# Ledger of designs, part 25: VH-VL binders against Counting factor-associated protein A (cfaA)

Target 1, 212 residues: Counting factor-associated protein A (cfaA), of Dictyostelium discoideum (Social amoeba) (q54z64)
Amino acid sequence: QFISIQKYDFSGNCKNSSDSASSFEASSESAAICMQNDLLSGIVTNEGVCLIFNEVPTTFIISTKGDYIVRSIYDINDNNCQGGIIENKAIEIDECFVECADDYHGSTYLFSTETSLNYPSNTFMEISYNGECDGQWKTSFNYLQYYIVNKCNVAHEIETHTFSVGCNSTSSWVSEYAGEVCTVEPTVTTSYPIVDNCGDLDNSNFIDYCNI
Key: E = the ipSAE of ESMFold2; O = the ipSAE of OpenDDE; V2 = 0.75 times the mean of E and O plus 0.25 times the DockQ between their complexes.

## First folded at step 16 (VH-VL; framework fv_libivirumab)

Design j5 (from h4 with heavy chain I103V; at its last look DockQ between E and O 0.58; V2 from the best seeds 0.00; counts 0 for: pae O 3.1 > 2)
Fold by ESMFold2, look of step 16:
Structure j5 (fold): chain C 212 residues (1-212), chain A 124 residues (1-124), chain B 112 residues (1-112)
Amino acid sequence: as target 1 above (212 residues)
Amino acid sequence: QVQLVESGGGVVRPGRSLRLSCAASGFTFSSYGINWVRQAPGKGLEWVAIISYDGSNTDYRDSVKGRFTISRDDSKNTLYLQMNSLRTEDTAVYYCARGYSTVFALRYKGMDVWGLGTTVTVSS
Amino acid sequence: DIVMTQSPLSLSVTPGEPASISCRSSQSLLYDWGYRYLDWYLQKPGHSPQLLIYKGSNRASGVPDRFSGSGSGTEYTLKISRVEAEDVGVYYCMQALQTPYTFGQGTKLEIK
């Protein structure tokens, strides 16, 4: 009913990989490891919700037998996933895999399904929801995105800079670092309010939550 | 009605100061970062400065650092730009625009609201 | 500073015909999870800029479907499927990845 997409510290080996550099496909040849203490961030979504995944408009659905997730890729101009599907890709459930950027860099993912809504503790999250802007997001939510607080993330897999996320009851923040590892002293820290936002120019409701 | 309205522009001599104001209405001002963007006569857009929602983070383009100060007073829903030691190259229409980029995908939706602009002319 | 380069700097289009504007950045505008930090703005004659597209391909509120944004990494495109008289003005791309935020030079769109 719900699709969980978890992103982990890079743990694979992309050297001499048989997977294409642009392929999202799961591979049983991957040496990827998805240990829970390596979890960095994730998305929990309903089926068929349009979101951006790996640069392109995407929907995810669970296969009719429930044994795979189908990623449907849309034209980059199709920001609401209303046009034709360009490509479908099968994703193996509960199988850790690596999306490689080069021989030594990539992103490590795990896709799973759940019949009830689950999300980790010690996170800052933002939740997209529909309907009345009343903060009752669980009855109408589309998807949520979360970051594990105080974990070091690579901003993008080839870039040399990193960031970490923190939050408390009134604010969240992002600390940016110049190197490939989050050092003790960030180059900049930027704060954001914890809000219930009703989309004053559109109907895109979201709510922030510091789940610590 | 969501809007931003600038004021405080005028004609001044080089070396003098001006203070621009940007009045916000129709939205929760204290939840947004706000920018100043300027446009010299007949030229393109140029970002000037930004202030975070709580005023704790500011940044400026290099040519105005040390001369311009961005600030906000949330009790008055007003953004300010204090412009000291003005130069002829600071001559422009000055816009305020709400938006503050972030890793958090749902929060940043561009500079989605702009004021009408206020004109600053620095000349003898 | 991230340098933004637009092309063409000027174009003239017959009403009902498509238009395409290119924007290139001096470095990738991708962030975590593949989000794209490139916005498009239109400044109509005598008006303030208005947001058209944010984060690569998202239409701002009230922007007609004939406007679309595409691209990734260092190369982005704004397309207008059928140009109308109201589309006249100067189009700017802007990177929103890091301060100082930087604009392209602008592309002036005129009707033939």
Scores: ipSAE 0.647, ipTM 0.850, lowest interface PAE 1.5, mean pLDDT 85
Fold by OpenDDE, look of step 16:
Structure j5 (fold): chain C 212 residues (1-212), chain A 124 residues (1-124), chain B 112 residues (1-112)
Amino acid sequence: as target 1 above (212 residues)
Amino acid sequence: QVQLVESGGGVVRPGRSLRLSCAASGFTFSSYGINWVRQAPGKGLEWVAIISYDGSNTDYRDSVKGRFTISRDDSKNTLYLQMNSLRTEDTAVYYCARGYSTVFALRYKGMDVWGLGTTVTVSS
Amino acid sequence: DIVMTQSPLSLSVTPGEPASISCRSSQSLLYDWGYRYLDWYLQKPGHSPQLLIYKGSNRASGVPDRFSGSGSGTEYTLKISRVEAEDVGVYYCMQALQTPYTFGQGTKLEIK
């Protein structure tokens, strides 16, 4: 089974939080509420894979009954999730929750479990591997991240700029905007080639994919 | 062997022009964004300019905008920095450095390859 | 522009002892999913800069495991668990979140 984490545009209110990006609050009773907002990005991962999730090393495991996901948080310096677990938290599947960086900034998330690998179309995808990259990524990846193309994305923490992602078969690009909303002309647009192999990469293996 | 080799440095008077080159070898040049970074004598590192892998995008530090032009010739695996209207404060060792940054891409691995640098001296 | 501030600016360390360098950014270097666009570079005397750490905590190829990077938001730290003579040089943090890329002032590490 795969764990799918969807990040939606934030439209809620955040409570006073002094510690950056570590407060998760249940703000919704159904997935439908999350879906009222635009999907911005997501990650699909296998159980037990160490992720840097909102600044902290984290693993996710599906409960035995499959009725919730256990999030294990590790020390902020334990990037490999090899040390002791600092906290375990149960996450309700198919329910929305809000993570607040401060009173005015946050993200809305939706966790789900899937038996098959699903990701939306019109996305830029980055796929992470352990070991050598192979062409059969669907069966050997650690996790994949995707960004919805042509959506305005916001940084998780205090935001001084936003960005949008574009993608074609050979390149991706990022347009950066000043401010909290992608409403003006971008300040910078940078293009990147799509990387199909890990030949020149050190210490991490990944491939890029434009699913448009 | 992956390497970058700068050339074209020299001594010039203020207001003059100079063109630096950076020859790349050992990797697929056209797949990487490349930076110029300079270091004034006894000072720290200062980013100067960047060019995207295909040359479609460039950016500069404010102090060199309108005076410096970064470009590349992939057929020659060479990066260039055309420096016009040189000023005394442009005096520095100039490095070319391989690296590509983005807000989301996993491919960013820092500026992992640096040249040996070429010295530019602007003096009256 | 994002301002990078390093501390200390100089550090003298006995071989075998640990060292720590701090880097502060005027803006958060964090983006989605926890990526932190902060690099650490070392310039040894008479040499070109070399990459030590990228994206906050990833060691570059060939970098010994005695080097480690940590931090989040606007606060970052480079640690050397056991300083060796070959570690002498000037260390720079650099934000790669947005152009213009900006470096810290540099921290000169010397051996006692």
Scores: ipSAE 0.109, ipTM 0.726, lowest interface PAE 3.1, mean pLDDT 84
ESMFold2 (binder alone), look of step 16: mean pLDDT 91; pTM 0.944

## First folded at step 18 (VH-VL; framework fv_libivirumab)

Design k1 (from j1 with light chain L30K K55L; at its last fold request DockQ between E and O 0.67; V2 from the best seeds 0.73)
Fold by OpenDDE, fold request of step 20:
Parts: C-alpha cells; sequence; structure tokens
Structure k1 (fold): chain C 212 residues (1-212), chain A 124 residues (1-124), chain B 112 residues (1-112)
C-alpha cells in the first residue's frame, strides 16, 4: 500500500503563542473540510521509506488494521533513519492536520492510504528512486513529491514570500514573489533541467516528471 | 574527477575591467547552476553572483550590480565574470562554486564543488 | 538581506574532544515542507572552502560522520563529536534560502 500526504492551502488561524509555532496537531476536521482548500503539493510514499517530514527524518507505516498511520520519528541528524526511533505517533487517516508557521500562516495536511499508486495531474514531480530510475519507477520508487503547477505556495514561516512551480518537457521552474500572494510579477524565476535518469546529476537519486 | 579551475585574476587600477574564467570538467556543466564567491584578504566568504543552468537567470549582490556580469559558455564548459568599474573593495580571491538554491530538496546539494580561486587585486 | 551570526568566532579544542558552533539567522530558514536551507562549509588553511553539511543536516559526500548539523528556524548548530587535527580551519554557515546568499562571520577552530 501507499501513503499519501496532501498539503492544502491554509485558511484557518493559528494560536498567537510562540509555542504553537511549528506545531503539528490534528485539527479534528474531516477530510472534506481541508479538501475545500486548494491542493498545493503532496507526497506519495511506500511504507517504511525514510523521508524528511517537518524537518525530521521520518517513516510512515500503516497499522495492522489499516485504521491509522504510524509515524516514526528519528533523530534530526539521522537522515537515513538507521538509528533508534525517538518517537512513534499515530496519525488518523482522512483527518486534517495543521502545522502553524505563525498566527496567520500554516499548512494543512491530509493523510490517506491507497492500494494503487495515484498522483494528481498538472504537477511537477520529483521521484526518489529505489534501485530503478528509468521507465520502471512506478514499481521501484521510494517516494514521490509533487507540486501542483501554477498554484501559489507560501513559504513556511515567511510571511512575504510566495512561489509557484511550473514545468515542461525540458525544464522546471520556480517563480518567487515578494508578497503574500502570487498576483504580481515574480521577483525571480529560476529554471532547472529535467532529470530523466538517476545519475544525470552527480550522485542524483531522483528523476523529474512533468505531468502536464 | 569533478573540478573547477578559475583564471584571469591580476592586478588592476580602480575603474578598470577584468574578466575571470572558470573552467569545468568531470561533470555535465550545462546541468548546473554556478556561483561566484569571493574572499577579501583576511576576511570571510562573500557570495557575489549566480547563474542558472541555462543562463536564463542571473543574480548579484547589490554591491556589484551594474558592474559585474556573470555568464556561461556551455560549449566550452566555462563560466565567466566580467568585472567593470573595479573598486579597491573588490580585491579578493574569487572562487567559482557549483550549486544553486532550489525548493526541490532532492536536487539541492549545496555548493559541493569549489575551484582553487583566482586573485584579483585592485589598487592605485 | 538575511544576516547570519556565528558564535563563537574562535574555538580552541583538544584533540578527541567535541566542538560545537552556533549559527543564527535573522529570518527563519525553514521552507516548504520544513526543509532548512542552511549549509556549513569548512575552509582549511591555505585551501578553498569545502561543503560539510547542506539543508541543515545532510552530510556531504566524503564528510566524516563526526560532523553533524542540526537546528530549526533561526538557530542552527554544527557539531564535531571528536575533533581531529585535520579539522582545523574556519567554519562558515550559509543560508541558501534566498539571494543574496549570506555567510556567517566564520568560526576559527584551532587545536590546543
Amino acid sequence: as target 1 above (212 residues)
Amino acid sequence: QVQLVESGGGVVRPGRSLRLSCAASGFTFSSYGINWVRQAPGKGLEWVAIISYDGSNTDYRDSVKGRFTISRDDSKNTLYLQMNSLRTEDTAVYYCARGYSTIFPLRYKGMDVWGLGTTVTVSS
Amino acid sequence: DIVMTQSPLSLSVTPGEPASISCRSSQSLKYDWGYRYLDWYLQKPGHSPQLLIYLGSNRASGVPDRFSGSGSGTEYTLKISRVEAEDVGVYYCMQALQTPYTFGQGTKLEIK
């Protein structure tokens, strides 16, 4: 099975206290609530794959009954999740989780499980490989991360920095804006080559996929 | 063997121009963003400029804007820094360094390759 | 511009002992999905800078495991579990969140 983490635009409020900053808590809202907002980005991962989530190395596995997800948190310096588990947390499936950046900015996450690989269209994707990087990635990837193209993302804990992602067959790009919304001309747009195969870049462990 | 080799440094008077080169080898040059970073004598590191993989994007520190131009020739695997209207405060060892910032975490690997540097001295 | 502040500016360590260098940013370096755009570089005497850590805690290729990076928000730390003679040099933190990229003042590490 696959674990899907969807990141939605934040429309709520966060606590005014500093201790609430960077908190990751269940909002007690159903999936239908957070899905009312724009989907911005997401991750689809295999179980037990080590990845960075909220600054810490993390693995996700589905409970035996399939009724929740177990997040195993590792030491912040254990980027390969090879050491001991620091903490296990249960994540409710199909419930919204909120991570606060400040009083008015944050991210809403939705965790779900899927029996088959599913990812949104109109996305730019980076795919972390698991031994295969060419043509067979769908059956041999670790995890994939995607951005919905042309959506406005607010940088974490940066009130006046937004960005959007685009791509075509040869390039991806990030447009950055000096504002809370992506409605003005970008201050900078940076392009990047599409990585078709692992190793195209030195020690690259990923490929790009523009799903337009 | 991945490497960058700077050249073109020298001694010039204020107001003069100088062009630095950075020759790349051992990797696909055209796939990487490249930076110039300088270090004044006895001082710390100072980022100067960056150019994207295809040259479509460039950026500079404020103190060199309008005076310095970063460019690249992928057919020669070479990065350039055209320095005009040089000032005494531009005196430094100039390094080229591979790498660029990106929100794509699988792509970002820091400035992982540095040249040996070339010395630029601006003095009256 | 984002201002990077290192502490201490100099450090003398006995070989085999641990060392710790702090780096503070004027703005949070946490970006989307919580990635931290903070690098650590080492410049050994008479040499070019070399990358040690990127994205806060990723060790660059060839870097010994005695080096580790940690931190979040505006506070970051480079740790050396057991300092060796070859670790002598000036350490720099650098934010890679936005241009202009900015370095800390540098921390000079010497051996007692």
Scores: ipSAE 0.861, ipTM 0.939, lowest interface PAE 0.6, mean pLDDT 92
Fold by ESMFold2, fold request of step 20:
Structure k1 (fold): chain C 212 residues (1-212), chain A 124 residues (1-124), chain B 112 residues (1-112)
Amino acid sequence: as target 1 above (212 residues)
Amino acid sequence: QVQLVESGGGVVRPGRSLRLSCAASGFTFSSYGINWVRQAPGKGLEWVAIISYDGSNTDYRDSVKGRFTISRDDSKNTLYLQMNSLRTEDTAVYYCARGYSTIFPLRYKGMDVWGLGTTVTVSS
Amino acid sequence: DIVMTQSPLSLSVTPGEPASISCRSSQSLKYDWGYRYLDWYLQKPGHSPQLLIYLGSNRASGVPDRFSGSGSGTEYTLKISRVEAEDVGVYYCMQALQTPYTFGQGTKLEIK
């Protein structure tokens, strides 16, 4: 089984929540609230894989009955999730979560589970994987992170800077903008090759994939 | 193994030019952005310039903009820094260091490889 | 430009004791999904700089586990749980959020 975390364009007002918490797990709403806005980016992960989520090393597992997801939080420097769990949080499946930075700024997320590996089209993805340098990432992947191409994302929680992601068969790029919306004129655009980083001295396996 | 080796340093008078080179080996040079970082005698580290993997993006610290030009020749696995109109405050050890920040965290690992440095002395 | 300020600028530590170095940025170094673009480097006497920590808390390859990084937003800390003789040198934080990349002024660590 797989866990999908989808990040949507922010909707609503953190000030009028029945729950004033800024914690990711403290506020939940119908999935329809998230899906009224554009999907911007996401993560798909296997259960028990160590990844960085919300600034800290984290694993996700699906509860025994499959009715919620357990997020296990590790020490900020425990990059392999080996040092014991500091905290467990229960996450409602198919509920829209709002994480607030202040009364008017936040992020919205939707957690779901899937029995097969699924991810949206028109995305740029980075995939963490194990095993041989043979390009078979789907059978050995740990997790992937994706951005929907040509969608406007907020770069900083309390800043008015935005960005969009694009890609083609040979490169990806990030265009950054001043302000709360992506205008036609970016302040800077940076590009990166589409590569498979495997067998390097660095010992980290990842592959970039432009899923157009 | 993975290496960066700088060369081209020397002693020059103010207003003259030098060209620094950084030879790369042991990794796919064309897949990485590379920086120049300098350190004046007895002082801290100071970022100088960066070039993206395909050369499409360059940037410089303000004090060298218009005087220094970063470039790369991927056929020779070599990074260059052309330093024109040198000033005494450009006196430093110059390092090349690979790394280019990105929102794609699997790719960014800091400036993980540094050269040994080459010394530039600008004096009258 | 993002200004990086380190504290203290000099630190004298008894071998085996902990050390802590702070770094403050003039603006938040957090990016989308909470990634923190703050790196730590060590320059040992007579050597080129070496990466210790990237993205706020990730230890670079080969770095001992006595080194740890923490912090968020504009405040970051490097800790050494037990200082050893090989840890002598100058420590720098650097923001990698946007060019021009900028370093803190450095913290010289010495054995007392």
Scores: ipSAE 0.637, ipTM 0.846, lowest interface PAE 1.4, mean pLDDT 84
ESMFold2, look of step 18: ipSAE 0.631; ipTM 0.838
ESMFold2 (binder alone), look of step 18: mean pLDDT 92; pTM 0.948
OpenDDE, look of step 18: ipSAE 0.682; ipTM 0.894
ESMFold2, fold request of step 20: ipSAE 0.611, 0.618; ipTM 0.826, 0.831
ESMFold2 (binder alone), fold request of step 20: mean pLDDT 92, 92, 92; pTM 0.950, 0.949, 0.949
OpenDDE, fold request of step 20: ipSAE 0.838, 0.844; ipTM 0.933, 0.935

Design k2 (from j1 with heavy chain G99D S101R; at its last look DockQ between E and O 0.74; V2 from the best seeds 0.00; counts 0 for: pae E 2.2 > 2)
Fold by OpenDDE, look of step 18:
Structure k2 (fold): chain C 212 residues (1-212), chain A 124 residues (1-124), chain B 112 residues (1-112)
Amino acid sequence: as target 1 above (212 residues)
Amino acid sequence: QVQLVESGGGVVRPGRSLRLSCAASGFTFSSYGINWVRQAPGKGLEWVAIISYDGSNTDYRDSVKGRFTISRDDSKNTLYLQMNSLRTEDTAVYYCARDYRTIFPLRYKGMDVWGLGTTVTVSS
Amino acid sequence: DIVMTQSPLSLSVTPGEPASISCRSSQSLLYDWGYRYLDWYLQKPGHSPQLLIYKGSNRASGVPDRFSGSGSGTEYTLKISRVEAEDVGVYYCMQALQTPYTFGQGTKLEIK
């Protein structure tokens, strides 16, 4: 079983948030509300994988009964999630959550569980897997992360820099914009190869895919 | 072994040109962006230019724009820096450094490989 | 351009004692999902720079665990828990958020 985290375009307001610095609160009991916004990016991960989630090293585990997801938060400087857990939070499955950076900026997330890997269409994605470089990554799957192609993403907590991702069979690229929207010509476009990197990180391998 | 080796440094007069080379070995050169970073005598590090893996994208510090050109020949595993209209302030040790960056920040690993540097001296 | 400011610019440390170097950026170095594009480099005397820390707190390959990076937003710190003779050199922070990449002034670490 996998944990799916979908990041949607932010359209809410954080003025009423109980946490002045940063908050992670349920904004809706229905997944349908999240889906009214554009899907921007996401991650599908095995349980217990150490990820950076909104700057914070985090692991996600499905509860014993499978009725919610446990988010374990680690020290901000513990990028390997090897130290002590600072806090555990329960995340309701199929509900919308808002992470606030300030009163007017944040992100909307939808958490779900999946029994099989589903590759979102119109995405550029990377797959992380452990073990041998034998091409059978499914047996050692770690996580996949993806960007929806040609969607406008906020690069910072505040909307002063935006970017969009594209890809084809040989390359991926990021187009960066000065401003709150990706409607003008990009200031710069940076291209990257689509690669199959094995043994790049400690016990981690990566495969890039353009799924268009 | 993964390594970068700079060459082409020398002593030139202001206004002259010089071309630096950076030879790569031990890794798939065509898969990586490469930087030039320089260091004036007794000074700190200063980023100069970058080129993407396929050469389709380049960028420069403002002080060298229009004068310097970064390029690469993947068939030779070599990076170049064409320096025109050289100035005394361009005097420095020039390093090439591999740029390990992808679309996904998780895979960013910094400038993880540096050359030994080549010295450029611009003096009248 | 993003301005990087290091402090102190020089540091003399007794072997075995800890050291701390600060780096401030003129703007936040956070990117998507909260990754921090701040690197630390060390240039030992007579040598080329070498990567120590990337993304704020990740040690590069072969870097001893006595080195640690921390920080967020515009404030970052490099710490050496127990300074050794081999740690002598100039330390640089660098933002990798956007070009032009910019370095701090450098911090010269010496042994007492």
Scores: ipSAE 0.752, ipTM 0.910, lowest interface PAE 0.7, mean pLDDT 90
Fold by ESMFold2, look of step 18:
Structure k2 (fold): chain C 212 residues (1-212), chain A 124 residues (1-124), chain B 112 residues (1-112)
Amino acid sequence: as target 1 above (212 residues)
Amino acid sequence: QVQLVESGGGVVRPGRSLRLSCAASGFTFSSYGINWVRQAPGKGLEWVAIISYDGSNTDYRDSVKGRFTISRDDSKNTLYLQMNSLRTEDTAVYYCARDYRTIFPLRYKGMDVWGLGTTVTVSS
Amino acid sequence: DIVMTQSPLSLSVTPGEPASISCRSSQSLLYDWGYRYLDWYLQKPGHSPQLLIYKGSNRASGVPDRFSGSGSGTEYTLKISRVEAEDVGVYYCMQALQTPYTFGQGTKLEIK
């Protein structure tokens, strides 16, 4: 099974929360909704893969009965998740929740599980996989991260800096905007190549993919 | 062997121009952004300029903007820094350093390859 | 410009003892999904800089396990668990979040 983590445009109310932006528990006080038109970005991962989630090294596994996801948190400098687990947290499957940055800012997430690999269209994706460097990533898949193209994202949860992502067959780009809204004129647009990066020191392969 | 080699440094008078080159080998040059970083005698590191993988985006530190121009020629696997109106404050060892970025930081690994540097001395 | 401040500016260490270098930024170096745009470099005497740590805590190729990076937001730390003679040089933190990219002042590490 695969774990899908979807990040949506902020919904809910963070007023009276005393928890930091890094606290997973801060979001449980607000009603939240996850509408597909509000989807901004996401991660699809296998169980036990080490990745950064909410600023800290993290692994996710599905509970023995499949009724919740366990997030295991590692020390901030344990980038390979090789040390001891500092904390385990249970995450409800298919329930929208909010991570609060302050009274008026946060991120809305939905965790789900899938028996087959699924990811949205109209995305720019970066995919991690193992094995031969031949682009056959689906059978050796680790995780992928994606952005929905032309959606407005908040770069820092309590900052007013925003960005949008675009791509075509040869390049991807990030357009950055001053303020809370991605207007028609970005302050800067930065382009990146779409490449296949093979033979890393970690024996990991990465592919960029414009899925439009 | 992944390698960057700077050349073109020398001694020049204030107000003159100098062109630095950075020759790349052992990697796909057209997939990487490249930086110029300098170090004045006895001082710390100072970022100077960057050019994106396709040459479409450049940026400079304020003290050199309008005087320095970064460019690349992918057919020669070579990065350039054209330095005009040189000042004594530009005296430094100049390094080129490659930078690989995507929107996702999965493959960003800092400035992972540096040249040996080329010395620019601006004095009257 | 994002200002990077290192502490201490010099450090004298007995071989085999630990060392720690702090780096503070004038604004958060976090980006979406919590990625950290803070790198560490070492410049050994007579050499060009070399990458040690990228994105806060990732060791570059060939860097020994005794080097570790930590921190988030505006505060970052480089640790050396057991200093060796070959670790002598100047250590720099750098933010890679936005241009102009900026370095700390440097921390000179010497053997006692």
Scores: ipSAE 0.503, ipTM 0.797, lowest interface PAE 2.2, mean pLDDT 83
ESMFold2 (binder alone), look of step 18: mean pLDDT 91; pTM 0.946

